# VHH binders against 5'-3' exonuclease (pol), part 18

Target 1, 302 residues: 5'-3' exonuclease (pol), of Buchnera aphidicola subsp. Baizongia pistaciae (q89ad1)
Amino acid sequence: MIIYKKNVNYLLIDGTSYLYRAYYAFLKFKNNFNKPCGAIYGMLNMLRSMLLKYPYSNIVVIFDSPQKTFRNELFIPYKKNRPKMPNDLKEQILPIHHIIKHIGIPIISIPHVEADDIIGTLATKLYKKKYFILISTNDKDLAQLVNIHIHVLIGTSNIVLDESKVKKKYGIIPKLIPDLLGLMGDNSDNIPGVPTVGKKTALILLKTFGSLENIYNNIEKIPKCLIKKAKTIYNNLHTYKKLAFLSQKLATIKTDINVNITTKKIKMLPPCTTEISNFFLHYKFYNWNKLLKQGLWLKNCK

## First folded at step 4 (VHH)

Design b61 (from s86 with S53W S54N G55S S56G T57S; framework vhh_6fv0_2)
Fold by ESMFold2-Fast, scan of step 4:
Structure b61 (fold): chain B 302 residues (1-302), chain A 124 residues (1-124)
Amino acid sequence: as target 1 above (302 residues)
Amino acid sequence: QVQLQESGGGLVQPGGSLRLSCAASGFTFSSYEMYWVRQAPEKGLEWVSTISWNSGSIYYKDSVKGRFTVSRDNAKNTLYLQMNSLKPEDAAQYYCARDTYYYDSSGEWYFDLRGQGTQVTVSS
């Protein structure tokens, strides 16, 4: 615990989150054939930043599966409101996987499994071995995984969410974030929640009763609370009980996915400088190739 | 659809030559490392060769080095394996395989897409 950056054993990168951010940051970049390469450049820029900032960490990149998940089977509208991946981003994914591998960074993608569930499972397995894990993501839902050994880094920023910062931001402890979303819903993922129950009401109920399950075990006590429109809320909780528990289940990140991944399999390998150089020359990343040849692309400028 | 289709196998005498081809479709072939792997009757799957996306890095199993040559034509989405000085121990089903999104630090070879294979028989 001396210096936070030095103490991070594993940096788990939400690769899908990084892809979209990189794509929109560098829309105008093009390669030798006048094809877009902005996501390639942006992804490398973000990964280089993380490699330089956390030089003692084992970095792992996790990507979403394009196949339907158990959440889509439970609730057909789940995430169908999300924009489709642009075609010019799709054509950059395979080059990105190729270069990440040659940098020596492990990549994980599992058919029918969301990146969030892979991240949740890996972080939990590593936590049980007493490692410190930092999850780099722009996805707010991953804050539910935060504990004494698992923290969330907001993208490539300097903002790290520990348990106290999550409680300050959300008004509730990390483990109750799925319960909060079960009540209020999440429009970004098409999670419905309970009609007329917003964040303020959901927080009052969770602070009073402790969990979604305990709210329903004590549902007859809700009209006695000083909650605005208590009778309407009581009636909707009764009517939409199944929807509340479905919404909680959809919002809950799985930490028990069967991933046969050992710590040996997620350890970084030495970079293949020749392949990285060939890649940089192909995409005309000449300044990075110059730094690579000088041994400075992955080293701090002293 | 995403697929790999091998061809060029056949019966050859010891010391003979065969050229295997693998036609790729449904994905950006030029973005992947490609493998040749083989499985002999009653044996496990064996890695034979790897070629990087731009042909800049090429690796061979020790027992085939100097006899086999892997190459690719990214314009034609085709992977090749030129096999010279064939030996009875080279007789196997040969598969073209695409590199995986799952990468580990063990150095073990694995893939997320493999073709149906092409049979190579070496006998007098």
Scores: ipSAE 0.000, ipTM 0.267, lowest interface PAE 12.1, mean pLDDT 80

Design b66 (from s86 with Y35S; framework vhh_6fv0_2)
Fold by ESMFold2-Fast, scan of step 4:
Structure b66 (fold): chain B 302 residues (1-302), chain A 124 residues (1-124)
Amino acid sequence: as target 1 above (302 residues)
Amino acid sequence: QVQLQESGGGLVQPGGSLRLSCAASGFTFSSYEMSWVRQAPEKGLEWVSTISSSGSTIYYKDSVKGRFTVSRDNAKNTLYLQMNSLKPEDAAQYYCARDTYYYDSSGEWYFDLRGQGTQVTVSS
């Protein structure tokens, strides 16, 4: 089923993904006190773009918790290879939360919970109520949530991934993405996978056996398969079985966490134009303030 | 144990000053934005101020701007609220809060951790 812009009920924004994109896109932006404000500007620019493209959707921004999650408890190296948040980005977080609130966009962040699990849980709850959901993210892992009512928008681009496009891009259906990552790993998150099993081998195994569980139920058939280095693959799958299932578990987004949010509580509120104007003047976003006062900040200039 | 402990409340006459402190323990205090919130008897919870993790960005409720100053000492895991020119309307139980920025359609700030509070009375 196809979800069109006018039919998107909820736009769930991966706020942490947006935050880092904004920060690196405007790294040299500084205010009159020589303080970085690039993430503030970039975040607003991206959110404004989404408000303009999806004017009928309820937009919700979800942020990561800085605390350890259940995945860090299961596997200490999980995401430890990722850079620490820069101090100048940390300093921009409160201004970003403040302005998003006054634009009227709900923000969600839960201690010890990754944004992905909040997004997964919220999208699943909304899907069960027959809503159409678009998830805006650059995180490939969120593609595993894609179904007939849940689609993924690649960041702020025009590229929307439905089930067919996920299968084309990743070589596998959304539900098997955790199984794929269980086999091949994910070096960006320090998910180990099975040694010597890359994407091509993992795809052959999954297309042949259907799931990580079925691969292991049929492990004795692997040396007889027409797979490059079949004996090495068999030996490593056998030796690293626990690591494969751990990697799958680390890659699986939770859809059942406790999110105390009703559909009525995640609706957008009218913007507080006075506070937005004060904010724009403080950061010297004079053009945006001019557009805001003309009622044009959330409308295209003609 | 993750906790916040407020102190410094008391009785003061209109125009007086008080300094509230909040001691944080059991978590990395320097990683969180912190807020002061207050509640008068039979009233709802009212947001007063929020300070960024480093302390360089601060937001205040309009009615306290110029009278209240929030600050933090990350080395001591302590949050402060300096209250000057106190008015009878400022009388309330004052709470230190760790803000997770859960924001629902009611427009209220939600706090994942809040202390037991310290009472501020303005009378006479």
Scores: ipSAE 0.186, ipTM 0.609, lowest interface PAE 5.0, mean pLDDT 83

Design b70 (from s86 with Y35N T50Y S105D; framework vhh_6fv0_2)
Fold by ESMFold2-Fast, scan of step 4:
Structure b70 (fold): chain B 302 residues (1-302), chain A 124 residues (1-124)
Amino acid sequence: as target 1 above (302 residues)
Amino acid sequence: QVQLQESGGGLVQPGGSLRLSCAASGFTFSSYEMNWVRQAPEKGLEWVSYISSSGSTIYYKDSVKGRFTVSRDNAKNTLYLQMNSLKPEDAAQYYCARDTYYYDDSGEWYFDLRGQGTQVTVSS
């Protein structure tokens, strides 16, 4: 939407989400030394698309830290089921950071902090100043941040999730997504949830009682609810109460990360065309270099 | 103790060569990407070179391409910078830096671990 696009003050990009998408989209792409560079190309292609679609927004890219986070300290198995980053993707990370810098896009990566928590904290600080924020991510869990000034864009698509669209898509309002995951778990992050409680059961419980806390305040009423295998669910909720609240905590995005995130310095700088040109020539992106020299690489042909 | 220690700096004439070394201790060196950065008197930190954890991906600052060669020996936990055809503008304190990068819109690189550095002077 044109009106909506004009109102976006900040576009926060989930850089780690973009990296993996770029890597798998261009898996067989290699340079003249037979080295993989598909993630570099794909990342630039996606960022170029966002720069063209949101020319008036201040764009910021946020990356995960390689170090263990507070969630790993709370629950050792957290994300241990995720495959290791492929070596050929890992080797493209610093060139990607280097070119993003030369394009003039700010990058944030904080040791021991997940990108989600940086995004949540930054979006919340900007929301309190009444700015309108768009978060570009393929991670469904960031939908929990959605409110009147914070919306989620699904990757580089045209699909924007506001509060009503989150409710339609996930069956629950944004602020209850951590409660949903506390009950059902999340296999992608190795968040356990409560055994035998799936999405359908979790949604019925949350619609009936309103929150994870209120489900447990009313737990004695569960065997009398119109839920399949209510007595089994009741027994497992009792047995795994601590696990449910741990799972909720692991699924909750922090919005209170320490204030050394330089929010005043997250403005775009003019691109360094000489360094961008050298980069394009090194990777043999000749068409992009031609467009860059013509002043057209970041301009719409219309 | 987690530490990086640089050596090999010195005085050289223009056109000369030096080989810098960086000894890593207290962490699994083979798991980290490494960088060389430098700081000339009255200047900010300037990134010079990158090498991946395996050593297969290498990137250089344009002004040093063809003259400098970065390498690593993971068995010895050591990072190297071979500097050839040295110019007066290469004179600086040289640091090795472990890659966990943070930088703001000022364009400066931030690393979670950096050594004390080794001084390179280029004069006749």
Scores: ipSAE 0.000, ipTM 0.150, lowest interface PAE 15.1, mean pLDDT 80

Design b71 (from s86 with S31D S53Y S105D; framework vhh_6fv0_2)
Fold by ESMFold2-Fast, scan of step 4:
Structure b71 (fold): chain B 302 residues (1-302), chain A 124 residues (1-124)
Amino acid sequence: as target 1 above (302 residues)
Amino acid sequence: QVQLQESGGGLVQPGGSLRLSCAASGFTFSDYEMYWVRQAPEKGLEWVSTISYSGSTIYYKDSVKGRFTVSRDNAKNTLYLQMNSLKPEDAAQYYCARDTYYYDDSGEWYFDLRGQGTQVTVSS
């Protein structure tokens, strides 16, 4: 089923992924006190774009917790290769939270929980109530959540990923993306996978056997497959079985986090135009302030 | 008139506790995010905590997480800061504030509305 812009009930924004993208895209932007404000500008530009494109949706921004998550407890190296948040970005976080709230957009952040797991849990709860959800993110791993009611918009593209488009783009159905990552790993997050098993080999194995579990239930049949280096792959799958299942677990987005998030809590509020105006004047967003005063900054919003 | 009034400060020993209150008047308290900020004698204004209008979203300065708890009672137009396991570094004038919107080169926060403050002293 096609989810049209007017039919999107909830737009869940992966705030942390857009925060980092905005920061690196606008490193040279400074305010009237010579302080960096590029993340502020970039986040607002993205949020305004989303508000104008999805005027009937309830928009929610979800942020990561800085504290250790269950994945760090399972595997200490998980995401340890990620650099510490720059101080210039850290100083922009509260102003971003401040302006998002005054626009009337709910913000969710839960100690010790990754934004992905909050998004996965919230989208699944809303899906079960038969709402249509669009997830906006720069993280391809969220494509694993895609179903008939949950679609993903990745990056700045205008292309919405449904089940068919996920299968075309990633070579596998959404529910098997954790299995794919269990085999091939993900270097960006220090998810190890199985040595020598890359995306092409992992896809052949999953298309042949159906799941990571079924690959291991049929491991003796792997040397007979038409896979380059079949014996090497068999040996490594056997040797690194525990790492494959650990990698799958690390790559699996939780949809069962115990959070008291109700549809009332995630409803948008009317914008506080006075505080938005004060914010725009401080950062010298004069054109946006002019549009705000004319009722045109969020022209198509309720 | 529109105002914020803090109370509950005092002298406490390291490891002790204090509960600060902030009474809001002259505006619809439940429509605003509220802030606790503090200023030590030689330092600029430091953000301590933010609480959403509903109390459902709360942010803390890293150094006070697990020790301080901000809360609000919208029916009573009151903001609270429960401070436990107080350290000498927590000694400061504490202010509640509305409408934070920037910092300057000193790292100081600027507010449209801030109370007169309540002093917290940590000394053995």
Scores: ipSAE 0.007, ipTM 0.151, lowest interface PAE 9.1, mean pLDDT 80

Design b72 (from s86 with S31D E33Y S53Y T100E S105E; framework vhh_6fv0_2)
Fold by ESMFold2-Fast, scan of step 4:
Structure b72 (fold): chain B 302 residues (1-302), chain A 124 residues (1-124)
Amino acid sequence: as target 1 above (302 residues)
Amino acid sequence: QVQLQESGGGLVQPGGSLRLSCAASGFTFSDYYMYWVRQAPEKGLEWVSTISYSGSTIYYKDSVKGRFTVSRDNAKNTLYLQMNSLKPEDAAQYYCARDEYYYDESGEWYFDLRGQGTQVTVSS
């Protein structure tokens, strides 16, 4: 899909989501002092792949803040079930930031703000300026941002998700994904949803009534739906209405945060090949260093 | 208010030593990677050193490696840069900065929080 690749103005990379994947994919990698460097290798391997696939795009890597976010203040259990970052991975974050810097890729992280909300806000600002944005992530929830100018690549797939593909894959249009999660919850983030309402029931309700708000405006009609246990579902929807809307709010990616980022701040810079070379030698990435010296590691990079 | 305040700069002879300090206030210092950056007259911002949350992972610019030592005291909310064997090319305004950084079109580094800096002069 060479035409699509040439049309991508900005590639926004969900850096935090790739840290864990890279760490577990490359556990065997060690540096000169026998320390783990798998996350470093995995992140670089992914970034190199993206630079080669999207040579005309401005690539930006976005990372989570270590501080608590507004979602943690709204709902204390939010993401408390998420495992702590392993110390071996945590100590690789600094080297990863350094090498991304040396490659000339902008990094964004904002105190108390999740990467998702930075990505959502930045993509929306760029979309309003009529740029085409590709979001690369392992987080399915970013599919809620998909529109005619914003597409999502879920990390392990080769499929770029546009509006049609999101609807086919998730059974619902992008803008209703927060409503879906408001009903069914999301165990990975400790988003509770409504008890006994799973994905199948939530999809039937949303296809019938159109939105979480419209479901509650028509709650008396739920016992007449094609849903098994309709009376139990009605009772739980009524009882847990506040929880459903809280869950929807927790699942909604903010696109309106106060981000003082201009297109100037997210433009790629020329790579510092000397520092990249020093980095590759330190981590025993000898083949990459050979390619770098030959001008072949970042062919057609800005 | 959120603030970084550098101190410890001054005039030193080539081969001399200086210890820079950066006092952080208004935020949880231990939640941030910290940076030392410098700007020489008529030059852009140049990265010097980085230190992780715990202080266990440290990076240096090649030209200062073995001469400069970065450290931090999270109990005192303070970042340090011990500079030994100072060279004329080390003369610059030194700033501390925290880990929300990005690049601009001019090739200049931007940080969301940077101190006012402390001047290091190396002469005679």
Scores: ipSAE 0.000, ipTM 0.244, lowest interface PAE 14.0, mean pLDDT 80

Design b73 (from s86 with E33Y T100E S105D; framework vhh_6fv0_2)
Fold by ESMFold2-Fast, scan of step 4:
Structure b73 (fold): chain B 302 residues (1-302), chain A 124 residues (1-124)
Amino acid sequence: as target 1 above (302 residues)
Amino acid sequence: QVQLQESGGGLVQPGGSLRLSCAASGFTFSSYYMYWVRQAPEKGLEWVSTISSSGSTIYYKDSVKGRFTVSRDNAKNTLYLQMNSLKPEDAAQYYCARDEYYYDDSGEWYFDLRGQGTQVTVSS
């Protein structure tokens, strides 16, 4: 099913995903004091694009917590392979939060909770109330949340992933993406998976048995399957069973965490045009300030 | 009727101990992550500790780690903070909180539900 722009009730923005993309896109931007402001510019450019494309949606930005999450406690190496946030980016975070707040966009960040789990929980709560939700992210893991009312928009592009497009892209339905990652792992998050089990083998196993649990309930049938090196795969699945289920758990987005935020709290507030103008003048965003004064920068935000 | 009520604050000398309690009512306490936060006069709110709904996952502010212990009793709908080796820097109004919404790690945040607080004073 296609969720048309006018029918999107909530646009949930993966703020951390946007932040890194903005930072790397505009590395050379400097303010009046020769300080980096590229992430600020890039973030505003991306958010403005979303405000213009989805003028009737309640837009919410979700950020990662700097504190350790339950996944770090469950598996110490989880995301340890990721580089530290650059100081130039870290210095831009507070200005970005301030301008987003002045635009009237709600921001959510919860101590010890990953943005993905906040997004998963909010989208699920809103779905149960029969709203249509679009999640804007470059993170492939959020595709596991896709259903008839929850779709994923790839960043700020025009590409929207519904259930059919997720199955075409990943070779499996959204609900089985954690099972796929439990088998093959995910190097970007340091999720180990089962040694020697890659995407093609994992997809054959999931197509044959349906789920990670059913694969293990039928493990003795694997040496008889039409897969290359079935005996080796059987031995490794048996040896690394605990690692497979740990990897699946690490890859599973939580939909039941403590967000407990009412729809009133995630509704957009009227923009503070004076503060937005002051911000644009400070960073010399003169063309945006001109558009703001004409009511064109925030057009259709009602 | 949905509320949080803190108690156990008071005056203590440096190196002393206090045990704070937070009584929750009007909601399913066992379903929520719970937080201790504090605010010193003329300063912003500071996060102190987090405890998961089951009590299995616990986090502390670095400056209190090893000195403070958070715990909960879901049968009694009560959250606790055991504070040992208290320092003058720990003097603050301590709040029990249920839901947090914050936008950065510099302390700008708000809570969906917060108690009235209990005062902790560290002085000779």
Scores: ipSAE 0.000, ipTM 0.165, lowest interface PAE 13.3, mean pLDDT 80

Design b74 (from s86 with S53Y Y103W S105D; framework vhh_6fv0_2)
Fold by ESMFold2-Fast, scan of step 4:
Structure b74 (fold): chain B 302 residues (1-302), chain A 124 residues (1-124)
Amino acid sequence: as target 1 above (302 residues)
Amino acid sequence: QVQLQESGGGLVQPGGSLRLSCAASGFTFSSYEMYWVRQAPEKGLEWVSTISYSGSTIYYKDSVKGRFTVSRDNAKNTLYLQMNSLKPEDAAQYYCARDTYYWDDSGEWYFDLRGQGTQVTVSS
């Protein structure tokens, strides 16, 4: 069943991906004091578009923790190839949290926990209560969470990934995405995978055997199923078995962490228009302030 | 070969108009959101507009709303930017860019393919 805009109970926003998109889109945007405010503007622009597009949904913004996660303890190189957050962006985070709070949108960030694991756990808890959840993110890994009640919206676009679209895009069902990444790796997160096993080979193996575990339970059958370079693939799978399972573990989003979050904490509150207006005037967002005073900036919000 | 190629830039007077085109090749154009982004000599890269894969959802930078119109022709693998009432502040190198589809928080940014750009100069 397709979830339509009016049927989305919860819209979970990957706040960290929104922050970077906003930051780079508006790099040279500055306030009265010659301070960068592009991420503030861009973040609000993106959130406003989501509020207007999904007026009946409870919107929740989730942010990454800057602290090391269990994945960094498991594999020190995990995400160490990522550039550090620019100082100009870091300075905008507190104002962004402040304005999001006054708009009435809940914010969640948990020390030592990645936003992905918070999103995965919340979406799973809400799914078990039979709610419909849309996850707005630019992170391909969140597609592994997709099921009949959980869909992924690519950023602020109109592209929604249901189970069928995930299978078309990745060539496998959502729950096997960690297995795919366990085999082929993911350079963006420094997840190593198995040497010489790319996406095409990984998909053939997963379609034949069903899971990473079943590939290794049936490893002796690989030379029969993969006629080209089967022996090289077999040898590398055998040699790098530990690396494959480590890569799968690093790619797997946790859905059972203790987030200690109630439905009350993820409910939108009425906006504080006075504080929003003060914020817009401070940053010279005059057109938004005009719309706010006319009741049009947050029109149709819960 | 996967590429984007912009054209249509030039010199115009304030209040003038230009139509930019971007020809896409080597990939399934209709499967990607597309962007117009610009960069003036002393400034960073600025997002101008986003258009969804079908063309049904469009976003604009506030300063260009009502003056710029983005559109796409998926049959011709071409992205367009119609620019009206051009101001000196609009002078920049304009690039079309393909969305990464999935962004991984790497800090490199949201597009994985960009053209060489087309120069827009506004002066009199």
Scores: ipSAE 0.000, ipTM 0.121, lowest interface PAE 16.8, mean pLDDT 80

Design b75 (from s86 with T57Y T100V S105E; framework vhh_6fv0_2)
Fold by ESMFold2-Fast, scan of step 4:
Structure b75 (fold): chain B 302 residues (1-302), chain A 124 residues (1-124)
Amino acid sequence: as target 1 above (302 residues)
Amino acid sequence: QVQLQESGGGLVQPGGSLRLSCAASGFTFSSYEMYWVRQAPEKGLEWVSTISSSGSYIYYKDSVKGRFTVSRDNAKNTLYLQMNSLKPEDAAQYYCARDVYYYDESGEWYFDLRGQGTQVTVSS
């Protein structure tokens, strides 16, 4: 069963998002040495599902860097509220890289660069070459990248978000999502926003003035708007202008990372069936090994 | 300063043994997967072994499996490669390396940090 029938040229996987989903979905799964292997199984299960649904797409898995990014240097509290990766998940990273490589899937991770910025840069470069891109992630902020050739799948949803569906779901067009977060903040990433400006007020301001920059160019008109607590909102926008633009900058996914990533470097390679079989036997994935030997583990599905 | 420094190479006769060490400094060694790679004269870099951040998962090149043993001491920020039953084909400059999870068009990993290497010569 194909959930969406589109000519997807590239499927960009938020690998860090997939790792956490797999880890929490299969917490009780253990290997031959009674060590947790749930993230290994779950990651493969999710990647296999994508390979079967999009058989002619080049799948690329992108992972976060363990080093500080430019956002951490701009604002030290950025993402400090997020829990540290569990040790039993860390132990599964090498086996996951090993098997992904032998399936023929390219892996990308760049020192000091977040997966989001690599995804944004790759999607933009591929879009300029007229390819169609699907991004699979649990991060709602990646919806800001959506355009006529770039679509996103968020979370466990089977619904592909195009520009119209992003506008319907979030109340704003993709390119203004950083502006929305600049105003309202994002508690999950410690992005501060402007005090007293919530989603409803931020949407009214953006629909009225068009952008964060235009809101500030027209700031003197705000007390005269029919917005609840307009005078308080005006005072806080004025007082916290620097935080609003910092928050917008922190929320903006970079699409211009200077990396020499060519379409040749992100092309899938033929799977190494022998190494995949050895891996499945080691982890006792016997049903998958049976399908692999029958040529059915990665069989095309239209 | 982020550094990797290898030692323990030398001349050994076929069937002999060597223990290589790699001292890491300037980064949180216990957070990284570590690699041994080698390069013979006029040949490309060849992957030899990988060890996970805690040491729980270990992989070897088929031709060295059963002869080489990789290990790490996170308290001492040191990576080791015990090489037994050395063959002439094992003669190479040996490097320890850290990876950034990048696969190039050849299907090989990109190493963001590599030491200066230690030479292993197998000759009678």
Scores: ipSAE 0.006, ipTM 0.300, lowest interface PAE 8.8, mean pLDDT 80

